# VHH binders against Serine/arginine-rich splicing factor 11 (SRSF11), part 14

Target 1, 81 residues: Serine/arginine-rich splicing factor 11 (SRSF11), of Homo sapiens (Human) (q05519r33to113)
Amino acid sequence: EVIQVTNVSPSASSEQMRTLFGFLGKIDELRLFPPDDSPLPVSSRVCFVKFHDPDSAVVAQHLTNTVFVDRALIVVPYAEG
Short names: E, the ipSAE of ESMFold2; O, the ipSAE of OpenDDE; V2, 0.75 times the mean of E and O plus 0.25 times the DockQ between their complexes.

## First folded at step 13 (VHH)

Design r4 (from v2 with A59T T101E I102W Y103T W104G S105G G106S P107Y D108T; framework vhh_7z1x_3; at its last look DockQ between E and O 0.04; V2 from the best seeds 0.00; counts 0 for: pae E 11.8 > 2, framework grips, placed apart)
Fold by OpenDDE, look of step 13:
Structure r4 (fold): chain B 81 residues (1-81), chain A 122 residues (1-122)
Amino acid sequence: as target 1 above (81 residues)
Amino acid sequence: QVQLVETGGGLVQPGGSLRLSCTASGFTFSSYAMYWVRQAPGKGLEWLSGISGSGGSTTYADSVKGRFTISRDNAKNTLYLQMNSLQPDDTAVYFCAKEGEWTGGSYTFDYWGQGTQVTVSS
């Protein structure tokens, strides 16, 4: 029920990511690295999203190549165990 | 041509410490943010920490805050990870990763090394 999103724009906020993936289902947890308040300048960020429903994670993978802000997202399943 | 080589891994008891090193070559080291990530058996890649090119800014995942410290020596093209208060769930292969450039669809990390094994067990 967890996905990894790479190629996230440094201009994208955690709230924007939550809104985007929240349309697909309930989100139990969302982590964006580096976080919004980080002073670390980066060219790209990575986001982990844990969905309450595993089916939402499957659907989220279809967002691969979707341009968000200024980047084409890559969405893959993330194994935790 | 880009090469990253991680060293310093090993077997430690819970509560122990390790210091990982990553030697970089094939690019202007100080121009790129560097990261530490890890992968435990059967799990995906976990982001741990990042440091800006100059070393003036650092960031950490909640899972390692207060225990791990990232640093770099640009004169030696080396990245470090000081790991204190190690726990069994820190067991993983640790990788240093180079920040990717947004050209041609680059990701957050575009290069990393072979990794170094860290095992925390009593």
Scores: ipSAE 0.021, ipTM 0.345, lowest interface PAE 4.9, mean pLDDT 88
Fold by ESMFold2, look of step 13:
Structure r4 (fold): chain B 81 residues (1-81), chain A 122 residues (1-122)
Amino acid sequence: as target 1 above (81 residues)
Amino acid sequence: QVQLVETGGGLVQPGGSLRLSCTASGFTFSSYAMYWVRQAPGKGLEWLSGISGSGGSTTYADSVKGRFTISRDNAKNTLYLQMNSLQPDDTAVYFCAKEGEWTGGSYTFDYWGQGTQVTVSS
């Protein structure tokens, strides 16, 4: 089950995101766009988290409006076609 | 080979509207999320919007929420950005980008187009 996390601080690392969402359940995959080693300057990042258990993805959506680093996260379900 | 081609840019007056298109080839379009980003003169890239492969989920940067609408037509392998209430600060080259593969490794920016210029000027 995959969630999309937007409004992520450009200062947030993929490890910080993995730590935060890992408290909610086992993560199968996590991708931060742009990646940590990207040279591209951006105003915000988007993160995709695939949980092992779909119930963790439902719980994760309750983190919407939680301030992480410097701004409130938006967490929504992501439909993978 | 993956190819993305943006069209629909041009010169508009403040308050005007444009619809950008991004045509895709070389991959199964409906299987991947797509994004719009822009680069204003002398500035870095700004992420604007994303849409899931099916089109069922969308997201927007705060700077464009309520003014821009992302959509896709998977039958035509085409991504769209409807831009309303354009202001001079929206002047930029606009790019579409393809989500990387869900593996253990490889998200890249190598799958984006050449861009289309949008100029908002009195």
Scores: ipSAE 0.000, ipTM 0.179, lowest interface PAE 11.8, mean pLDDT 77
ESMFold2 (binder alone), look of step 13: mean pLDDT 80; pTM 0.794

Design r5 (framework vhh_7z1x_3; at its last look DockQ between E and O 0.06; V2 from the best seeds 0.00; counts 0 for: pae E 9.8 > 2, placed apart)
Fold by OpenDDE, look of step 13:
Structure r5 (fold): chain B 81 residues (1-81), chain A 123 residues (1-123)
Amino acid sequence: as target 1 above (81 residues)
Amino acid sequence: QVQLVETGGGLVQPGGSLRLSCTASGFTFSSYAMYWVRQAPGKGLEWLSGISGSGGSTSYARSVKGRFTISRDNAKNTLYLQMNSLQPDDTAVYFCAKEGTYEPSGTVTFDYWGQGTQVTVSS
C-alpha cells in the first residue's frame, strides 16, 4: 500500500502532493523529501505515500509519466526493507 | 565510481579568507545539487551551504550567511566555497557532498563525500 514517487519538482509542496494522491484514496501517511521547510537546494524530491486501501496504490502507479508542476512523475510500488 | 576531492584548506588568521574547491567525477555533475558541510573537533556534522545543479539556487546556514559564498563551474565539474571574515570557530574539516536519495525511514541528504580539507583559523 506504499508507493514511491520520484522526479518530483523541487517546487512541489507536501500539500500539493497530498491533494494529488488524495484524489485516489485515503492517505495514511505522506512523506516528502526533503521537507518543505528544508533549506537544501535539490534537483528533485521524493515522495512516499501510504494508502489506506492497497488498491489506491495500484491506481497511483498509473500516474507515472504524468506531468506535475514541471516534470513527469515516476510512481512505483515501494517495499520497505 | 563517484569521487569528490576537496582542496584549498589551510591556516589563516581571524578575518582572513580562503577559497575551497571540490572536484567531482563519476557522475553527471550538473544534474545534482552539491553541498558544503564541516565537522569541528568534538562536534557533529554541520551543513553550511547548498547549490542547485544549475547553480541558480543557493542557500546558507545562519552561521555562515553573509561570509561564505557557494558557487560551481559545471564545465569543470568543480564546486567552490569562498570563505571570508573567517573566525576561530570556523576551524573544522570541510567536506563537499553530493545530493543523495531518501528513504521512508529517514533522510539521506548526502550520499558521497570527499576526504575533506582542514581549515584552521587561529591568531
Scores: ipSAE 0.409, ipTM 0.723, lowest interface PAE 0.8, mean pLDDT 94
Fold by ESMFold2, look of step 13:
Structure r5 (fold): chain B 81 residues (1-81), chain A 123 residues (1-123)
Amino acid sequence: as target 1 above (81 residues)
Amino acid sequence: QVQLVETGGGLVQPGGSLRLSCTASGFTFSSYAMYWVRQAPGKGLEWLSGISGSGGSTSYARSVKGRFTISRDNAKNTLYLQMNSLQPDDTAVYFCAKEGTYEPSGTVTFDYWGQGTQVTVSS
């Protein structure tokens, strides 16, 4: 199961995101866009997290409105085509 | 409502080229950075490239730098990915993604990615 995390601070690192969501379950894939070493200037970042256990993805959505770094996260299920 | 529609995928031989398009609606396209991401069958998500809202700044994953070119036409609300020197390991579903937003009332666009377009590179 993949979740989409939006409203992520531009100052957040992929390791900070991995630590936060890793408390909820084993992560198969985590991607922060733009990545840590990207020169792209952005006002926010988006993070995609694929959990090994789909139940962890359901629990992760309860992190919506959790302030991380400097702003509240939005965590929703990701629809794939 | 944010909508992103990817097109331009198909079957190509190794060494071939394709140009993907992403048509955007439901937001001020020129105000947001846009990204390309792919997922190979049975594998995880891979970020590929990003472009600033104006188009003045671009970045690329090391796996595609020099082969792929991101661009945008803000007059047409369209994002592009020119893919050259395609190899079998580029086979994946490709989708575009919009820089995220947050609304204080809890109103948010849930689908920041399109449904994707299949690219298959086979010999």
Scores: ipSAE 0.006, ipTM 0.259, lowest interface PAE 9.8, mean pLDDT 76
ESMFold2 (binder alone), look of step 13: mean pLDDT 80; pTM 0.794

Design r6 (from m3 with I101Y Y102T L103G G105T P106Y D107E; framework vhh_7zox_3; at its last look DockQ between E and O 0.06; V2 from the best seeds 0.00; counts 0 for: pae O 8.4 > 2, placed apart)
Fold by ESMFold2, look of step 13:
Structure r6 (fold): chain B 81 residues (1-81), chain A 121 residues (1-121)
Amino acid sequence: as target 1 above (81 residues)
Amino acid sequence: DVQLVESGGGLVQPGGSLRLSCVASGFTFSSYAMYWVRQAPGKGLEWVSGISSGGSTGYADSVKGRFAISRDNAKNTLYLQMNRLKPEDTAVYYCAKEGTYTGSTYEFDYAGQGTQVTVSS
């Protein structure tokens, strides 16, 4: 089950994202764009998280409006097509 | 070498549409996620949209419902259909390839030269 996390601080690392969402369940895959140490300066990042257990993805959506690093996250379901 | 060539930008009125193309070479296109990013004048890069190798799509909230990303693996081409364009969409648009995955992180390769999109009355 995959979630899309937007409004992620450009200072947030993939390890910080894994720590946060890892408390909700085992993560099978996490993709942060741009990735850690990218040379591209950006105003925000987007992160996709695939949980092993779909129930973890449902719980994760409740993190919407939670301030992480310097701004509130937006967490929504991500349909794999 | 990875090579990405963007095209399709131009000047358009608010509410108009453009379709961007990105022709890729130097890698197995079908195996990688592809992204569109943009840079407005005087600002940093902003992630706009992505499409996985399996066809899953994602969009920044500011473009969701207006932009559509797609890919044609037979032509090694990534597309961005941009509808209902607004002045805030004015930027240089770049396509990008996901980097080589080396464990806990993805590396982001940037190889495109960009195409200018200007939305103005």
Scores: ipSAE 0.013, ipTM 0.168, lowest interface PAE 8.1, mean pLDDT 77
Fold by OpenDDE, look of step 13:
Structure r6 (fold): chain B 81 residues (1-81), chain A 121 residues (1-121)
Amino acid sequence: as target 1 above (81 residues)
Amino acid sequence: DVQLVESGGGLVQPGGSLRLSCVASGFTFSSYAMYWVRQAPGKGLEWVSGISSGGSTGYADSVKGRFAISRDNAKNTLYLQMNRLKPEDTAVYYCAKEGTYTGSTYEFDYAGQGTQVTVSS
């Protein structure tokens, strides 16, 4: 039910990420690191998305290589704990 | 130019069935994930189901076990089999192509007129 999205653009917002993955299913939790407007300069960010339905996470993995903003996303399952 | 044309909606009684179709053009259908969304009166757009280019499927909890999404790549057509319909399934149903970045925003492609589904006794 949780995916990890890497190669997220520094210009992408958490709201944009929520819009993108929220279309695939109900989201229980979304975390973007570093968060928006972070003073820490980074070349890439990582996003964790917890879907209410595990099936949504399966579909989301097929968005790998989808260009978002200026980067091709990498979406993989993430095991918590 | 992406085009999506929905059909198959109608008026049915609770417990009835419908099969929606969406014919796609203007892009390589088989390469993209496709989705169904719906908008009920007075409510916002709600995600219903999705199917990846590889055939993986997902469903909203409200329709799981009742709806089935499928695709025919040879016909560039997306389907939604709707069984055991409920009044709360009443909505305009739209099909959508996985999104693209337009240069300023990320948008899913769903420009069709939709198809009306009404479930009422």
Scores: ipSAE 0.014, ipTM 0.274, lowest interface PAE 8.4, mean pLDDT 87
ESMFold2 (binder alone), look of step 13: mean pLDDT 81; pTM 0.816

## First folded at step 15 (VHH)

Design y1 (framework vhh_7n9e_1; at its last fold request DockQ between E and O 0.12; V2 from the best seeds 0.00; counts 0 for: pae E 12.1 > 2, placed apart)
Fold by ESMFold2, look of step 15:
Structure y1 (fold): chain B 81 residues (1-81), chain A 122 residues (1-122)
Amino acid sequence: as target 1 above (81 residues)
Amino acid sequence: DVQLVESGGGLVQAGGSLRLSCAASGFTFSSYAMYWGRQAPGKGREWVSGISGSGGSTAYASSVKGRFTISRDNAKNTLYLQMNNLKPEDTALYYCAKEGTYTGSTYEFDYWGQGTQVTVSS
């Protein structure tokens, strides 16, 4: 029950992502790439969110096309493995 | 298809300069960050420098900062690395790479060039 969030602003922090998705349910794990302290210049970031409750992951996918920071998010299921 | 072709390598004396080029095709060049990496004999690949799609943000490995300059010409789909004050330890195969993706734990470049050899003599 992991979601993949793409088209994330390069200026978005892991704290901002945790705040946004935390309103939807308890987060077991959140990873933002590149990490907050990475010097790597990128054009967008990718965030992976594992929710405690699978229903939260389903609801989170409806955030697709929601503008966050400076661009619309893309939220899809992510298969672990 | 995505292609990245490096050129501009050669043999130079320590203290000298070289300018590397990377010709890109098969994708919207300005939409992606681009990187230079290098691999010295008997060593693993090392990230050297990166530049955002617009060219507005750059970053450098500490070993090259102040000596190397990354740039891009989005109208010509070309990435550059100006290398000044070259040292023997800069000897390596230099390659460019296109911005990649994360698989949940590691960054993976989408594509790599074949590289251009830079050899710096004492």
Scores: ipSAE 0.140, ipTM 0.531, lowest interface PAE 3.8, mean pLDDT 86
Fold by OpenDDE, fold request of step 19:
Structure y1 (fold): chain B 81 residues (1-81), chain A 122 residues (1-122)
Amino acid sequence: as target 1 above (81 residues)
Amino acid sequence: DVQLVESGGGLVQAGGSLRLSCAASGFTFSSYAMYWGRQAPGKGREWVSGISGSGGSTAYASSVKGRFTISRDNAKNTLYLQMNNLKPEDTALYYCAKEGTYTGSTYEFDYWGQGTQVTVSS
């Protein structure tokens, strides 16, 4: 039910990420790091998405290598701990 | 292996200046954001400043903004922290760190060095 998205562009917003993955299914939680209001300079951001339907998380993994904004996303299942 | 070695710390009087350096090796320096952090006695480690891989973007903690300047020389694989108008509350062990990853809601900086001690007397 949870995926980790890496190689997210620093210019991508949490809203853009929510729009992209929200198309695949209902999102219970989305965390983008660093957050949009963070001044911390980074070369890439990381997004965690918890889907209401676990099947949506499986579908989301097919977005790996999809170019979003300026780089190819990497979408993998994420296990806490 | 990744290595970060800080230098330039010392004892200075309040109002004085220091310039810290961090020598980096074992990775493509210019591809990663770099950061300075510090840890005062009895306190946790806090973020001080950050700079993007290209050096085009910088950021500072509110407590040091206007007094500290972060910079880098990618040709020398070196990170710098110019510290002006130092205060006793700036006394701490100063670390440099490589851009890391996020776990949960926490950011993990990679490969903190051994640190360089900065002591500011009244």
Scores: ipSAE 0.403, ipTM 0.715, lowest interface PAE 1.1, mean pLDDT 93
ESMFold2 (binder alone), look of step 15: mean pLDDT 81; pTM 0.808
OpenDDE, look of step 15: ipSAE 0.307; ipTM 0.660
ESMFold2, fold request of step 19: ipSAE 0.000, 0.000, 0.000; ipTM 0.204, 0.110, 0.143
ESMFold2 (binder alone), fold request of step 19: mean pLDDT 88, 87, 88; pTM 0.871, 0.865, 0.872
OpenDDE, fold request of step 19: ipSAE 0.328, 0.352; ipTM 0.670, 0.684

Design y2 (from y1 with T101I; framework vhh_7n9e_1; at its last look DockQ between E and O 0.04; V2 from the best seeds 0.00; counts 0 for: pae E 11.7 > 2, placed apart)
Fold by OpenDDE, look of step 15:
Structure y2 (fold): chain B 81 residues (1-81), chain A 122 residues (1-122)
Amino acid sequence: as target 1 above (81 residues)
Amino acid sequence: DVQLVESGGGLVQAGGSLRLSCAASGFTFSSYAMYWGRQAPGKGREWVSGISGSGGSTAYASSVKGRFTISRDNAKNTLYLQMNNLKPEDTALYYCAKEGIYTGSTYEFDYWGQGTQVTVSS
């Protein structure tokens, strides 16, 4: 029920990410790295989204190649353990 | 230490092809998404393409979609970018980049190579 989203824009906010993926289903947890308040610039960010419904995680993978803000996302399943 | 070394750049005419390579070391290559980025003269660095650790998922900038293909050989710790139908606007220094590392509590920022120059003449 967890996905990893890579190639997240440095200009994307955690709220925007939550909005985007929240459309697919209820989100139990969302973490964006580095966080919005990070002082260090990066070329890309990574987002982890834990969906309440595992089916939402499957659907979310179809967002791969979806342009968000300024670049196409890569969405894959993520095993935390 | 993470090292990324790009190669394969050069001068080509419009419509031509190039294949870039990025040799990676210092980390478990297959565990991380990899990217290509580029910086054209007078412009900021932009992402070009990305590929998941396993290679099962890829993504492309709209400007290169259909012309560029990202791939990887995890056995060789190498990232590739096949560039077809090159255009003058593809002229740039092309960088290989590694996904940041998340340990569960900390995040290490992504890494970039020194780049390889691609010049496309009209």
Scores: ipSAE 0.147, ipTM 0.593, lowest interface PAE 2.5, mean pLDDT 90
Fold by ESMFold2, look of step 15:
Parts: sequence; C-alpha cells; structure tokens
Structure y2 (fold): chain B 81 residues (1-81), chain A 122 residues (1-122)
Amino acid sequence: as target 1 above (81 residues)
Amino acid sequence: DVQLVESGGGLVQAGGSLRLSCAASGFTFSSYAMYWGRQAPGKGREWVSGISGSGGSTAYASSVKGRFTISRDNAKNTLYLQMNNLKPEDTALYYCAKEGIYTGSTYEFDYWGQGTQVTVSS
C-alpha cells in the first residue's frame, strides 16, 4: 500500500523521510518530489511511501499532524483518480 | 492524461554534446517548474537540473553546472537539456519531471517520464 505524505518541509531529504517512515516498517519504495536538493522555490514537498506490509501504511497515517522539521505532516492513503 | 515523453538520447563520445527534449501534455505546462533527473545503472535517482514555470530561474547540480543548460519553450510545451562536454560519468537514463504544487489542502502529483538513455563512451 502507498501513502501520500504532504506538507513536507522543502528542507526535508529523502534520507530523512526514509528514516522516519522506516521506523514503522520495511519500505519497498520511497519517492520525494521535488528532489532533495532542489534549488527552486517550492512551498512544500510531497513524499510517496510504499510499505512492504499494509499494516505499516495504516500506522503511518497516525503521523498526521506530527511536526517534522518545521511543519506538521499530512499522511493519507494514495489512490489515483 | 498527463504525459511526459523524453527524447534525444543516444551514444556519444566523451567531450561531445547532446540535446534532450521532453514533450509535455495534459497539464498547463507554464504553471509548473520542471526538472531533469537521471539514474545510472545500479544507482538511485539523482537530481540534475530544474527550471521555474516562467523559465526565469534555473538551477543545476554541482556535477553538471557549467556543462548543462536547462531551458523550456512554453509555447511548444517542451523542456530541454543541452548537455555539453559529456563525461562517462554522465551515462544514465535521463527523465523529466513535473513539479507538484501544494496549494493548501491538496497536491497535484509530480509525474516523471519513461526516460531517454544517454551513454557516453571514452
């Protein structure tokens, strides 16, 4: 299962995101957009995390409103359409 | 219906040049920053360059600064990467990506294309 993590600090790196969510379970894929060291002004980054175990994705949603770096994360299930 | 299609890759000798293109459709191209990334065999993805929606701001990874030039043509919905003085270390699958914009309580997805292969031989 894939989760979408929004309101991510522009300063957050993919390594930091992997560390945070890796505590909750094995990660199969993690993508951070824009990339870690993007110099362009963006208001936030978005991270997509695919967990090996679907239960980890459910637990991860409890990180919603947890301050990470400088702002509270929003963690929701990801679905197309 | 968002589509990003890269082209212009190929085999080139060290010191040579290539120009990559990324044809975009299915979104308002000029509203989004665009990026080039690359992935060498057996390695993770690396950010290469970015350009603002208007084209007024550009940025480059230190490994390519001075050799690569990003540009865009908003009338043709096309992103470009001019790659000069190519090195074997530049060998990778090059892909373009659309910036996602968080505007409050929602976020547009940051898509990336299928990529175009660049191979630099000695």
Scores: ipSAE 0.000, ipTM 0.158, lowest interface PAE 11.7, mean pLDDT 77
ESMFold2 (binder alone), look of step 15: mean pLDDT 82; pTM 0.820

Design y3 (from y1 with S105D; framework vhh_7n9e_1; at its last look DockQ between E and O 0.47; V2 from the best seeds 0.00; counts 0 for: pae E 8.5 > 2)
Fold by OpenDDE, look of step 15:
Structure y3 (fold): chain B 81 residues (1-81), chain A 122 residues (1-122)
Amino acid sequence: as target 1 above (81 residues)
Amino acid sequence: DVQLVESGGGLVQAGGSLRLSCAASGFTFSSYAMYWGRQAPGKGREWVSGISGSGGSTAYASSVKGRFTISRDNAKNTLYLQMNNLKPEDTALYYCAKEGTYTGDTYEFDYWGQGTQVTVSS
């Protein structure tokens, strides 16, 4: 029920990510690295989204190559641990 | 193998300046953001500044903003930290670090160097 989203824009906010993936289902957890309040300059960011419904995670993978803000997202399943 | 070697530290009086350097090797330097961190006595390691691979974007901890300037020379594979108006609380071992990896819980910097000691006396 967890996905990893890579190639996230440095300009994207956690709230925007939550909004985007929240359309697919209830989100239990969302982590964006570096976080919004981090001044760390990076070329891209990574987002982890834990969906309440595993089916939402499957659907989320279809967002791969969707341009969000200024980047084409890459959405893949993520195994914790 | 990735190597980061810091230099330029020393003893300075409050209000003084130092310029740190970090010589990088073993990776495509310009492709990665680089960072400075420090560890003061009795404290954990904290990030100080960061700069994007191209050098087009910089960031600073609030405690050093306006006093420190991060820069890089990608042709020389070198990262710099100009430290002005140094304060005793800036005393620390200063490290440079390469843009790291992401986990579900943390952002981890890679390949911290051995560090260079900066001591600021009052």
Scores: ipSAE 0.027, ipTM 0.332, lowest interface PAE 6.1, mean pLDDT 88
Fold by ESMFold2, look of step 15:
Structure y3 (fold): chain B 81 residues (1-81), chain A 122 residues (1-122)
Amino acid sequence: as target 1 above (81 residues)
Amino acid sequence: DVQLVESGGGLVQAGGSLRLSCAASGFTFSSYAMYWGRQAPGKGREWVSGISGSGGSTAYASSVKGRFTISRDNAKNTLYLQMNNLKPEDTALYYCAKEGTYTGDTYEFDYWGQGTQVTVSS
């Protein structure tokens, strides 16, 4: 099960995101956009996290409005398309 | 609705300067990174420059570094591109763009303006 995390600080790294969501359950895949090495300036980043256990994805959505680095995260189920 | 309106283009001699403006409406301007792109006749669109929502971070294509300066005035909802030492190869239709979205591995700019023409004569 995949969640979409938006309003992610442009200063947040893939490692920081993996640490945060890894506390909630085993991560099968994590992708942060733009990538850590991108020179493109952005005002926010988006992260997709696939958990091994779907229950972890449900728990992770409770992190919505939790401040991480410098702003409150938005965590929702990932909709195809 | 999101609207981006470019202005400030024109005809200029090589070595000259122009300042482009992009008036933004329909969204919270300071919350989004903004970009300039350009399209020369018969070519695809080229990314030129970008600036973070606060204005604290900027980036430039190698072809324009040292000659172009991106800036923004968040109180006026306006993005700028100062273009100095213009060359004929800078001739293009210049567009501003709002920070886009990601789906998988791809990044798409969310909106583009209609563009302002810059023509640099030899």
Scores: ipSAE 0.012, ipTM 0.256, lowest interface PAE 8.5, mean pLDDT 81
ESMFold2 (binder alone), look of step 15: mean pLDDT 81; pTM 0.807

Design y4 (from v8 with I101Y Y102T W103G G105T P106Y D107E Y108F; framework vhh_enristomig; at its last look DockQ between E and O 0.05; V2 from the best seeds 0.00; counts 0 for: pae E 17.9 > 2, placed apart)
Fold by OpenDDE, look of step 15:
Structure y4 (fold): chain B 81 residues (1-81), chain A 121 residues (1-121)
Amino acid sequence: as target 1 above (81 residues)
Amino acid sequence: EVQLLESGGGEVQPGGSLRLSCAASGFTFSSYAIYWYRQAPGKQREWVSGITSGGSTNYAESVKGRFTISRDNAKNTLYLQMSSLRAEDTAVYYCAKEGTYTGSTYEFDYWGQGTLVTVKP
């Protein structure tokens, strides 16, 4: 029920990511790297989203190539542990 | 193998200027953000400045208006122009390549050996 989102814009906030993926289902956990409060300017960020419903994670993968803020997202399943 | 080599450090008087360089190799320099860090004696290493692959820059509050970060992708070199130097800028300065997610945290994978900057009368 976890997805990895790469090619996330440095201008995208955790809140925006939560809003985007929250539309697909309840989110249990969301982490954005580096975090919003990080002073480090990066070229790209990575987001991990844990959905309450595994089906939401499957649907989320269809957002691959969807432009968000300024670039196309890459959404894939992520296996923890 | 990724290598980062800082240079340009030295002793300078307060109010003076200094230009640091970081020579990079072993990776596609132009594809990564690069950062400057510094570590003063007895203190933790702190972030100073960064520049993205696209050229966007950012600075720690303590150095804003005084330091300028830049890069030359053709030379695989990162620069830090320091001006209006203060005693509190005394530190070993390091350059670091943009990191990656390593499973639990976002970490930098490579650091240089650093170059010492000493600001004193």
Scores: ipSAE 0.042, ipTM 0.397, lowest interface PAE 3.6, mean pLDDT 90
Fold by ESMFold2, look of step 15:
Structure y4 (fold): chain B 81 residues (1-81), chain A 121 residues (1-121)
Amino acid sequence: as target 1 above (81 residues)
Amino acid sequence: EVQLLESGGGEVQPGGSLRLSCAASGFTFSSYAIYWYRQAPGKQREWVSGITSGGSTNYAESVKGRFTISRDNAKNTLYLQMSSLRAEDTAVYYCAKEGTYTGSTYEFDYWGQGTLVTVKP
């Protein structure tokens, strides 16, 4: 199961996102856009997290409206189709 | 109406072990993630560990490898097995049912009253 996390601070790193969502379950894959090593200036980032256990993805959606770094996260299910 | 009752706290020597329990009622225990938090005197509360309905566990770095969370859905009970205890683990330990995100803040539906763990210097 994959969640999409939007409204992520441009100051947030993939390490910080992995630490936050890793509290909720084992992560199979995490991708941050733009990535940590991108030189692009942005006003926000988007993060996709694939959990090993689908129940962790359900729990993670309850982090919506939680302030992380400087703004409230938006966490929703993600479907590639 | 959600009710959570922690127990199993007490005094222990450094390096010792304790097992905390949280008896739950008033909700379908097996359907929710349940957490342990702790609060030392004069400090903000700190997340310790969580377990999902599917049994996946996660831990704060400060307790990883020393604490083990588990649940017994037949008994509606959450456990925290603590080992290799240190003075900095002294705190009131709370269990909490996952909260709702409806509204403007992150809220747990209910917190227990807590159980005191004291690790003697």
Scores: ipSAE 0.000, ipTM 0.099, lowest interface PAE 17.9, mean pLDDT 78
ESMFold2 (binder alone), look of step 15: mean pLDDT 81; pTM 0.794

